# Ledger of designs, part 27: VH-VL binders against q96cp6r367to538

Target 1, 172 residues: q96cp6r367to538
Amino acid sequence: SGRLLINSVFHVGAERLQQMLFSDSPFLQGFLQQCKFTDVTLSPWSGDSKCHQRRVLTYTIPISNPLGPKSASVVETQTLFRRGPQAGGCVVDSEVLTQGIPYQDYFYTAHRYCILGLARNKARLRVSSEIRYRKQPWSLVKSLIEKNSWSGIEDYFHHLERELAKAEKLSL
Below, E stands for the ipSAE of ESMFold2; O stands for the ipSAE of OpenDDE; V2 stands for 0.75 times the mean of E and O plus 0.25 times the DockQ between their complexes.

## First folded at step 14 (VH-VL; framework fv_livmoniplimab)

Design z3 (at its last look DockQ between E and O 0.70; V2 from the best seeds 0.00; counts 0 for: pae E 2.9 > 2)
Fold by ESMFold2, look of step 14:
Structure z3 (fold): chain C 172 residues (1-172), chain A 123 residues (1-123), chain B 107 residues (1-107)
Amino acid sequence: as target 1 above (172 residues)
Amino acid sequence: QVQLVQPGAEVRKPGASVKVSCKASGYTFTDYYIDWVRQAPGQGLEWMGRINPRGGSTKYAQKFQGRVTMTADTSTSTVYVELSSLRSEDTAVYYCARGEYEFWENSYTFDSWGQGTLVTVSS
Amino acid sequence: DIQMTQSPSSLSASVGDRVTITCQASQSISSYLAWYQQKPGQAPKILIYAASSLQSGVPSRFSGSGSGTSFTLTISSLEPEDAATYYCQQSYSTPYTFGQGTKVEIK
């Protein structure tokens, strides 16, 4: 039920790509700023091992809402998995809850990032997304949720892919 | 291979401003933060703030809010710190340092430093 | 702001001695602590990060320990080139703060 948003190879090693996407890095902060996200906070990664960790991001996104708030609050929970300390790559599962939008109680979005090391300075990033429903919406409401959510998800990840490509060129 | 190059010295009168450069080389400039740390003669180290060269966002120590401005020029891989309304107490060596969060250890450290710029504020 | 207090302020020791420097934080900083060495006329050089992890290229006679509020830097056998001032630094929250320094001299 999901969509594949990114499936690209970058001339950036798997560990560096993980650092760029999943630490409080200059790349991540700069990217979120370009998305016009504000009030960005990232918790430290924590968990029972270096191979299984969790963090929480909170931020404010702009929305076009002529009759209500001009922004929405987001809580994004990320869970990181590694096969082992020697493995090249990781998987990060993200769950995104947005408050201040219509039908916010009906759904949330989920995203899976897969990083696979191909060489010392080369890695593949795959990102897939899906919409998960907590309540069964009527067909008209579901269509609205799907239209708006996929538009936002596609814009976000296509922008991320472009910014990763730009960062790769600067490092070469 | 990582190198942060600063001018050696600057002299200013009280009330003036100073702008100190820090030119980075040997790494991808926009992949790391640059922090500024100063050291008054015979004293310890004092963190002033940091800049993200990707997009130019900054975080300043509250003590310097309103007097400090940091900027970055990606075309020359150079960061600047400007301190205004100088006082004699601002006489110090000003270091730029490269900062990064250690992913696995959850800490933020300065792994490469410029040689420092001595700013002297004299009457 | 989190205050970092080092002890002692200075010390003199002979080559071969074991040297211990302590650093106390005014609140828990978990293990978000680094140690730096600074020689006269030079910029600081990182020795230890994350309280106990040895930076690449740093001699193994240096070690760090501690968590929470109390931390130590140990030089297991002092060498002449270790004469310097040592600083701890917390990275738990901004502003990042340093201890006041410990000057180590060779007798």
Scores: ipSAE 0.447, ipTM 0.802, lowest interface PAE 2.9, mean pLDDT 90
Fold by OpenDDE, look of step 14:
Structure z3 (fold): chain C 172 residues (1-172), chain A 123 residues (1-123), chain B 107 residues (1-107)
Amino acid sequence: as target 1 above (172 residues)
Amino acid sequence: QVQLVQPGAEVRKPGASVKVSCKASGYTFTDYYIDWVRQAPGQGLEWMGRINPRGGSTKYAQKFQGRVTMTADTSTSTVYVELSSLRSEDTAVYYCARGEYEFWENSYTFDSWGQGTLVTVSS
Amino acid sequence: DIQMTQSPSSLSASVGDRVTITCQASQSISSYLAWYQQKPGQAPKILIYAASSLQSGVPSRFSGSGSGTSFTLTISSLEPEDAATYYCQQSYSTPYTFGQGTKVEIK
């Protein structure tokens, strides 16, 4: 089952928030650097329309597990659904594939970002996440995957929320 | 009003280093990249690299890797570019520019420029 | 690296003339293309972004078109103050690259 990780209102316009999160912005790059992500690459957004586009992110993440590799390669595919320039807001679906970790073939993580404009300088951000299984793991293995994955996911998005809150304060 | 202010002309000998400053004002310093673009006399524009004032991460053109260093001081809203092992071919006007990504249009552009710093490398 | 090729390298036209400058990319850059104007002794000034969007404060006689690998800057009616060198720039991928420039002179 999925979890709602962020559900917050920021004193930042929807367009600005979108730019911060889903462009090659100083904010995003700074944030990923804080997360100690390395070798970050962002493809340009591409698609048949401005309202429906796709991009790919690749990066290396540190692994905190004392056993096994100290880092892992990640491929993240994002699909953007824009509401339009006037309505503001968007939905971004993200699929994150991590390589070099135990049971990598069994699962990947999926995230949905929802930005809704509330006012000129006010927007709501909702982020939900889930673990998706390609193979059915044993109960013990599943528990391990769940424990490790959610720990990382929660830390990531809680950190993101904090950084957005900091940015919000600087804009006031 | 957005302003990028650079120093006057600099003269160096071959093999020396030069450091050019770019002071930003009129906007939130950490919200935009600063890029450096140079222009040799009578020639076109050449991108050197960019710096993220938020955290100080940099990306350089391969041509300048090993010789260029970009830094940012958030307390003074100033970006610096240092070029070492100078050659006569490095004689150019060096511009700092504010880079902006427009999300809806998928566009990264330089919407504000410094006035440029002429760096002359001569024996 | 993506190479940007402008045509022509220079042109001379009269006031009121329609002027067209082309820029070709060595590979597809979608709409990640900007046009700049540079006058002698000055820094470049942005005119067009995203291939066809007019920068705020730029006269409407300037327009941009194109996508993929072929782009065009048009001045519908040339004014004396338009004498300058124009550059295209791709922002599709680093290193960002510029065309060699087109010098526009007034007859």
Scores: ipSAE 0.853, ipTM 0.927, lowest interface PAE 0.5, mean pLDDT 94
ESMFold2 (binder alone), look of step 14: mean pLDDT 93; pTM 0.945

Design z4 (at its last look DockQ between E and O 0.10; V2 from the best seeds 0.00; counts 0 for: pae E 3.8 > 2, placed apart)
Fold by OpenDDE, look of step 14:
Structure z4 (fold): chain C 172 residues (1-172), chain A 123 residues (1-123), chain B 107 residues (1-107)
Amino acid sequence: as target 1 above (172 residues)
Amino acid sequence: QVQLVQPGAEVRKPGASVKVSCKASGYTFTSYYIDWVRQAPGQGLEWMGRINPRGGSTKYAQKFQGRVTMTADTSTSTVYVELSSLRSEDTAVYYCARGEYEFWYNSYTFDSWGQGTLVTVSS
Amino acid sequence: DIQMTQSPSSLSASVGDRVTITCQASQSIYSYLAWYQQKPGQAPKILIYAASSLQSGVPSRFSGSGSGTSFTLTISSLEPEDAATYYCQQSYSTPYTFGQGTKVEIK
């Protein structure tokens, strides 16, 4: 039930692309600002193993539903699976918990970022997303969750892809 | 521009405590560890420990455990190191440094430093 | 704890000379090594990370090599402003430890 939202090649090296997306980079800051995310906090990357690192993001997102809250708090946990500089890529899993929205206890969203280096200044980014249910909702409720969640997810990653495309042009 | 600002100097007697501040600016405060490294006069560098400014979690070198306390104030973007039961051998320049984790190389280094605080312990 | 040993403790060289500083770890630290430059009255400044990666803004005359237990910092052509003390640092495990330093003087 997952969706592939980004599958694109950028004229940016894998290392640089990873830095743009998963560090406190100007690109990420600008992007989140464009998304109108507020109260953004980032933890340092940490972990006990040399292979996996974890960090936590918290932020507030605007909600467009006129009958609901105008904003929601989000806790995002990112796990980095490093392939190393010679392997030329990485995987980042993201779990996003949204609070203050209807049926928040029923579901969360999960995203997988895959970066693959193709050349020194070229890398492929693949992003897939899914809705994960902690509880099984009624059919009508599930439909509502799916509709609202995918709308937001798709807009977010489509916007990300566009901004990455702009960034690579500026780097040339 | 990343900046870490420390006070110039502190003087204490043996047995006393000293608390050194490190004010960070020019970056997202909670996104990076802050480490403390000291340097005795004419000597090398000695790592004391690190703190996560977001949660306040700390990791200390065993040598300083029981005497060192690191804290962070997110409202002022300031990290503190307190060293108690001071002795003459604690006389040193104390540096705060931003710890950078570069995941591509899986490397942890100090990419920005404060100017250092000279702590003198004398009777 | 991992001990880091630098060689030499001090050296004097002329402008334009090739300078080499070595650092040895008491155990394998793979490529988890950084090099710092410290001038009198100043805080250390990072030059190299991950054994061979040049920090942004650092002149290309600086280079690092090595892996495992043996590492080298090289200044291809010494400049007057390179007079300083250089330190290696292992980032393999805590406590992070530094070499004793190498003082580079200009003749």
Scores: ipSAE 0.447, ipTM 0.836, lowest interface PAE 1.3, mean pLDDT 93
Fold by ESMFold2, look of step 14:
Parts: C-alpha cells; structure tokens; sequence
Structure z4 (fold): chain C 172 residues (1-172), chain A 123 residues (1-123), chain B 107 residues (1-107)
C-alpha cells in the first residue's frame, strides 16, 4: 500500500535541506502558498531531545465541490528523528488528517521523509507515502479512496520535488 | 559577507507616516526573512514583525497590526517598513535584521542587523 | 504573549569578575532562547542561541544554560569590552519577546 514518491539527490547539504523542509522557512511558506493552502499555522518543534522532536501544522486546502464547501481542514503531525551530529541526516514521519472530504472517517495518510547527507553540499531526499485505514472499506469504496488520495499525494510531492530543484539552482 | 544598510535618521510630525528602507547584500535575498525590531530611547527591544521576500507574505505583532506595512523589492534586494498614524511614542531606532533558524532546535535568531534608523516624531 | 523577565536590571563589576544574568519565561519555551549584547550606539549582536550554544566568533568566556522557564548567561571573567546591555529573547512563539535588558558596567 506504500509508494515511493521522491528519491532524488540535490546539491544542497543535509542541514540546509532539513531547514528548508522542516523549519518555518521562506521556502516552506512559499511552497504552501503555491499549493493554495490557507490559514497555515506551524507550531514550534518541541521535545526533550535534540534528536527527537514534534510539531503540528494546521491548514485549509482547496477541494472541488461546485455545490458545497470548497475547502477542507487539515492537521498534519510531524515527528523528527536524528541519530546525532555525525549521522548526516534525519527522518521525519508525518500523519495527515483531513476533515470535510468523502469517507474522512475511514483513513488518513502517512509520509516518511528521509534525508541522507552525501557531501557538504549534497543530500538525498526520499519520500514514501501510505494510506492508513481506521475502518475497513468495502473494495469499491477502497478503490475510490485510493484513486483520489494517490492523485493528490503524487501532485503534491511532484510539485515539491520541482520546487526543491529550482531552489538548489539559486544556491549554486 | 552579509550587510543590511539603512538610512540614518527620519523626522516626522504626529499623524504622519514614515517609510524606512533596508538594503540587503552578501546573501541570497529571497532565502531569508527580514524582521524589524525597534528600540525607544533608553528602552529595550521590541519585535514588530517580519517579511518573507519570497512572495511578500508578512507576520506582524498584534500591537502594530493595522499601522505597519512591510514590503520587499527583489529587484533591488530592499525591504521597507512603513508605520502610519505616528505618535510621539513611536520615536525609536528601527532596526532591520536577518532571521536564521539554528540547526538543532530550529530556534529563530537574528544573526545580522542593520545599524538602525532613528525616527523622531515631534511637533 | 510570553513575558521574559531579566535579573538584575543593572550591575557594576570589576574586570576579572564572574557575572551572571538570569532570564525567566512566563511559560516553557524549551530551549528557544537567545542572548544578545548591545553596546551604546550599536545594533545588538547575538552571543548564545538555543539557550546554551555559543555563536561562532563569540569569546568562550560567555556561556548559557537552562531550559524550560529559567535561563542564565554567564561571563566567566569580565573584560572591559563586555560593558554593554544584555537581552534574552524567546523564539518559541510570535510575537518574539525580549527581556527588559541588563546593563553591565565596569567599576
């Protein structure tokens, strides 16, 4: 049920890539604006360890609904793991809960970001995603959930990958 | 080498507006926030807000909401702050500063500062 | 808004003295605290980030400690150039707030 969406090397060091994706950075805020997300809030990262932290994003996403609500509310919880200063990377696990969509009580999506430092100005980003079910849908409903969800997930991460590629050119 | 250059002084009457520039150099302008912090004579530091030069979005301290406007011109690498409906209490040195997220806790600090612009509001 | 309270408001000390300045937050800010030095007529300069990490180029006589709500800046051996006002600043949530400052003078 999982799918690899990004597996790319960027000419940006691992610490810089972490800052771009996982702080309240100019890059992240600009990217979310391009996605037409509104009401965006990011909590600070918090935790009792440099190597294990958590934050919460809330935002409103556009949805297609010509005769009803045109937006949905999202809560995204991110958990950051680092092994230590010499590990050269991090893992971020994300869980995304959306309200105001069909079958919202059946599922949520989960994403894993892996950053691996390859050199001082070079890092690999891997992103994989999964649809997790709270309730088991009948096969027809499951097919509909997966078709719509994967389309959105793929568009989001393809756009992210393209914007990261543009940003690395500005750094060279 | 990061530099933020501001004008030295501005004088205004109560009720007027003032627009202060901050020209950035030595780094990629659109990759960092610019924040504004003011300091009244003999007083401490007060954060006013920040602007993302990438797209121009802003975040203002509630105290200044409705009176402050920040803009960025990427062609000149310049940020502006405009404060309207000035009162004598707005007399202060206005600093621009570049914000930096540190690596481990992602805390936000001001790693480079302009030398400040003294804005004097008097009859 | 998160209130930041510094102590003392001012102090006078001799060259070579150990100086400590405290900063109290009105709620937990974990380690989202920075210390700045400001000399008269100059812009502030960062000394410490993330409560205890020394900024590059800052003399090692400066150190920071604490987490949660209580934080300390220490100058292990005061030098003449350290005469300045010192500010703590939280970056846990906006509006970012500063302590009221501690003026350090050389006797």
Amino acid sequence: as target 1 above (172 residues)
Amino acid sequence: QVQLVQPGAEVRKPGASVKVSCKASGYTFTSYYIDWVRQAPGQGLEWMGRINPRGGSTKYAQKFQGRVTMTADTSTSTVYVELSSLRSEDTAVYYCARGEYEFWYNSYTFDSWGQGTLVTVSS
Amino acid sequence: DIQMTQSPSSLSASVGDRVTITCQASQSIYSYLAWYQQKPGQAPKILIYAASSLQSGVPSRFSGSGSGTSFTLTISSLEPEDAATYYCQQSYSTPYTFGQGTKVEIK
Scores: ipSAE 0.343, ipTM 0.760, lowest interface PAE 3.8, mean pLDDT 89
ESMFold2 (binder alone), look of step 14: mean pLDDT 93; pTM 0.945

Design z5 (at its last look DockQ between E and O 0.11; V2 from the best seeds 0.00; counts 0 for: pae E 3.9 > 2, placed apart)
Fold by ESMFold2, look of step 14:
Structure z5 (fold): chain C 172 residues (1-172), chain A 123 residues (1-123), chain B 107 residues (1-107)
Amino acid sequence: as target 1 above (172 residues)
Amino acid sequence: QVQLVQPGAEVRKPGASVKVSCKASGYTFTSYYIDWVRQAPGQGLEWMGRINPRGGSTKYAQKFQGRVTMTADTSTSTVYVELSSLRSEDTAVYYCARGEYEFWSDSYTFDSWGQGTLVTVSS
Amino acid sequence: DIQMTQSPSSLSASVGDRVTITCQASQSISSYLAWYQQKPGQAPKILIYAASSLQSGVPSRFSGSGSGTSFTLTISSLEPEDAATYYCQQSYSTPYTFGQGTKVEIK
């Protein structure tokens, strides 16, 4: 039901890739700046164990709407599951709630990042996304939600994949 | 080997400005933050802010907002801090430090430091 | 701003002694606490991160403990080269803040 947006191998280890994507890293901050995200705030990771953590991001995104608001507010909740210090990899589940858009109460988007260590300096990243409905919209509204949401999701993750590939080359 | 090189000393009068350099080597410059920490003579350490060399974004301690500016030059792997409207209380050693989020704990630490630049502000 | 308070402000101990330095945060910082060593005329050097994790290359006689608001640095057997000033530093939220320092001298 979801879409697979990234399924790529990078020449960085799983721990480094996790740090790049899920710490308040220079890579992440630079990427969000390139996306024109503003008012970015990240909470510390917290949780009962180092293998299960949660954080909240808030930010403002630009939206391409010639009639209406030019930006929207976002709350993104990320839940991190690590396999342990010897097993390379992690899973991050992200839930993204956007305010200031039509039908905002109807849906949110969910994203799963899977990092699998393949070698000391090699890891696979898979990202899949899903639109989750809180209320069932009638078919014309659903088509609008789907069209706009998938366009944004695809642009975001394809841009992320390109930037990861660029950062990988700078490290080599 | 990670190395951060700073000039040794600068002398200024109150009201002037100073610009201190920090030349980085031995690592990928745009992969880490550079933070500035100062230490008045005989006193403790005070964080001033940081810069992301990737794109140049900054975060300053509120105490310095409005009179501190940090910049980065990726072509020379050099970061600068400029402090304006100097007062005698700004006399301190100014350190640059490389900032790193540790993978497992996500703790932010300063794992490499410059040798410091003594900035003296006196009439 | 989160205030970090160290105690004692200074101490004098003999080689081989166990030395304990404490650090108190004005609010919970979870385990976002590091310890630094600074010798005269030198930049600080990290010893401990995440409250209890030993930095690579640091002798095992150094250890850290604590979480929340109360933290301890322990030197299990003091060596002559351990004479220095020690600082705790929180990285929970900006501005990052340091303790006032604890000067350790060898008798």
Scores: ipSAE 0.340, ipTM 0.763, lowest interface PAE 3.9, mean pLDDT 90
Fold by OpenDDE, look of step 14:
Structure z5 (fold): chain C 172 residues (1-172), chain A 123 residues (1-123), chain B 107 residues (1-107)
Amino acid sequence: as target 1 above (172 residues)
Amino acid sequence: QVQLVQPGAEVRKPGASVKVSCKASGYTFTSYYIDWVRQAPGQGLEWMGRINPRGGSTKYAQKFQGRVTMTADTSTSTVYVELSSLRSEDTAVYYCARGEYEFWSDSYTFDSWGQGTLVTVSS
Amino acid sequence: DIQMTQSPSSLSASVGDRVTITCQASQSISSYLAWYQQKPGQAPKILIYAASSLQSGVPSRFSGSGSGTSFTLTISSLEPEDAATYYCQQSYSTPYTFGQGTKVEIK
């Protein structure tokens, strides 16, 4: 029921790609600014095991809908599943809760980042997304949620892919 | 550029308390732990504890439990360590350090340090 | 607590010499070991993390090896600016602990 939004190979090593996306990197900072995200806060990565780490992001996103609020607060929880240096990759699950929008109690969005190292300076990034419902909405409401959510999600990850491609070129 | 700035020196009497500040800049303040490490004159390094600047959660070495308090002010990007019931053996240079988690190797290291604050405890 | 023991406590070597410092852990710490360099009047500076990974900006003459309980820092060709005290540090579990240090002097 999800959508594959990114499935691309970049001339960037898996370690570097992971650092770009999931650390306090200039790339991530610039990208979020381009998205016009404001009030961005990040927690340190933490965990109770050697197998996974978790962090929380909070930020404000602009809302393009002419009706309702012009911005919304977001809480994003990221969980890192490390495959280790030997395996040459990682998985990051992201749960995104948006507040202050219509029908916010009905749903949240989930994203899975898969990074796979192909060579020293080459890695594949796969990103899939889905809308998860906490309760079943009416048909018309569901349609509205789907339309608005996918529009935003697709724009976000398409933009991310483009920026990664640009960064790749600059690193060459 | 990552910077951690501390005051130069503090002088206290035995039984008193000292509070040392660490002002962070050049990075996202809440994204990294801040640890405190002290070094007595001519001695090695001793880890005191760490703080999560975002939530203020702390973890202290057992040796300092009951005497140490770490706090963070996100509005000023400043972390504090307070040590009470000071004794002569608390005389040391106190360093704040940024705790870096490296995802690939699952390593926690101190990649940036303050210049240190000399705390002298003498009667 | 995990005890870290360095050897030797001090050494003197000439420019161009190969220098080796050893660190022993009281129990296995896998590869959760870092090496720091500290010069007089300065804060420590990280050189190696994860036992063998070179920190960005650190000269390639520095290298780390080992796992489990035995670790080694090597300076392939000693430079005058390498005169300092070196510390190992385990990050396997809290409290994080350091070796007692190895002072490297230039002849």
Scores: ipSAE 0.701, ipTM 0.889, lowest interface PAE 0.8, mean pLDDT 94
ESMFold2 (binder alone), look of step 14: mean pLDDT 92; pTM 0.942

Design z6 (at its last look DockQ between E and O 0.80; V2 from the best seeds 0.00; counts 0 for: pae E 5.9 > 2)
Fold by OpenDDE, look of step 14:
Structure z6 (fold): chain C 172 residues (1-172), chain A 123 residues (1-123), chain B 107 residues (1-107)
Amino acid sequence: as target 1 above (172 residues)
Amino acid sequence: QVQLVQPGAEVRKPGASVKVSCKASGYTFTSYYIDWVRQAPGQGLEWMGRINPRYGSTKYAQKFQGRVTMTADTSTSTVYVELSSLRSEDTAVYYCARGEYEFWENSYTFDSWGQGTLVTVSS
Amino acid sequence: DIQMTQSPSSLSASVGDRVTITCQASQSISSYLAWYQQKPGQAPKILIYAASSLQSGVPSRFSGSGSGTSFTLTISSLEPEDAATYYCQQSYSTPYTFGQGTKVEIK
């Protein structure tokens, strides 16, 4: 089952918020650096239309588990769905594949970002996340995957929310 | 109004270092990259690198790796570029520019420029 | 690195003429292309971004077109103040690179 991790209103316009989160922005690069992500690469957005585009992120993340590798390679695929130019906002679906971790073949994580413009300088951000299984693990293994994955996911998005809150104050 | 202000001309000998400043105003300093672009006399434009003023993170062109250092001072809204081991070929006008990333258009451009600093390297 | 090649290197035209400058990329850069104008003793000024989007405050006589590897800057009716050197710039990947420039002179 999925979890709603962010549901907040920021004093930043929808377009600006989109730029911050989904472009090679100073905010995003700084945020990822704070997360201790390394070897970050961002492909350009590409697609047949401006309303439907795709990009790929690759990076290395630190692993906090005392047992196993200290880092892992990640491939994140993002798909952008633009709402009409007048409506403002967008939806971004993200699939995150982590390699080099136990049971990597069993699962990946999926995230949906929803940005809604409320006013010229106000937008709502909603982020929901899921753990998706490619094959069914044993009950004990599933519990381990869930525990470790959600811990990381929650920390990531809670940190994101805090940094966005800081950023909006600087924009005022 | 966005403004980037650079110092006047600098003269250095080969092997020396030069540090050029770029003072920004008229916008949120930490929300935009600052890039450095140089132009040799009568030649085209050459991108040197960029800096994130908020976090100090940098990306340099490989050509300048090991010789260039970009720094930012948020308290004064000033970015610096330092080039060491200067050669005659480094004689150029050095520009700072604000980098703007357009999300919808997927474009990174320089929408505001400093007036440039002429750096002359001569014996 | 992505190479940007402009054509022509220089041209001379009369006031009112239609002027066309081309830029070719060594590989596809989609629409990640900007055009700049530079007058002697001045910093470059952005005219066009995303291949065809006109920068705010730029006269409508300027226009950009193209995608992939071939791009064009057009001045529909040349004005005296348009005498300058024009540069294309790709923003597809670092290092960002510029064309060698096209010098436009008024007859």
Scores: ipSAE 0.676, ipTM 0.882, lowest interface PAE 0.8, mean pLDDT 94
Fold by ESMFold2, look of step 14:
Structure z6 (fold): chain C 172 residues (1-172), chain A 123 residues (1-123), chain B 107 residues (1-107)
Amino acid sequence: as target 1 above (172 residues)
Amino acid sequence: QVQLVQPGAEVRKPGASVKVSCKASGYTFTSYYIDWVRQAPGQGLEWMGRINPRYGSTKYAQKFQGRVTMTADTSTSTVYVELSSLRSEDTAVYYCARGEYEFWENSYTFDSWGQGTLVTVSS
Amino acid sequence: DIQMTQSPSSLSASVGDRVTITCQASQSISSYLAWYQQKPGQAPKILIYAASSLQSGVPSRFSGSGSGTSFTLTISSLEPEDAATYYCQQSYSTPYTFGQGTKVEIK
């Protein structure tokens, strides 16, 4: 029941694409700054295995609120699965919890990034997302949650895809 | 080939400031961090901070906060470090280095270095 | 700040000897550890990244091991050109810190 937001091939290798998206890279920092995210903190990746690791991101996002605070706090937990130390790809699952938005206790969003190496300088990125409910809202509240969440998710990932495309041009 | 080119030496008096350049070539300048590391005569290496050349954002070691400024000029692929209120203890070789964050291998390392700029602070 | 402590501070060895240098972190740094070689009047040169991965162009006599808080650089058979000072460096958290250095001399 999720939605596929990105399914694109980029002219960068899988290792480089993973570094751009999942390290404290100049690309990632710049992308989050363009999104107007502030107070960005990334924990180191940690876990018992190089093929199964976790990190936590915290940041502040802008929100549209006619009254009250104009920003919200976010905690994003990412879990990385690697096929192996020689593999040309990975899967990252993220769970995004936002405080300071309407009905924040009702839901969170989940995103799956899949990177597959196609050649030494070529990789596919797939990103799919879903909205997960902790409490069952009324139909009207659910419609509001769905409308606002999908609008934000689509804007974020379409912006990410555009920035990745720009970055690959700078790499030849 | 990746190259980081720095001037050889600078001399300053206590209380002055110094601005050291680091010109990068042989790679995509805006895709990597540049870090500054200094080494006092006969002593070890000390990390000062880093800059994201694409956006100009910086992180400084707390010891230098308030005295250090790093900037980048993307049109010339050049990074600068400026250190103010110089003291004799600031006499050191100042290196720029390209930062390589290796996702798979869990390390952030300096894979290319300038040859260093000797900054001498004396009366 | 994460303190990095190297041992020994210096050593003297003959060509062909096995040389071992250790580096201890004041807290776990996972595998966020690199080793550098510095010869007099030169910039440091990376040898090992990610605790155990050999940098391209570095002779295979160099190797690294360890994780968590304890790390080792090994030169399996010392060569005359290996006379230098060696530094470990952590990148687990800023400020990134280096060990005090280990000077290796040829007898």
Scores: ipSAE 0.136, ipTM 0.681, lowest interface PAE 5.9, mean pLDDT 88
ESMFold2 (binder alone), look of step 14: mean pLDDT 93; pTM 0.947

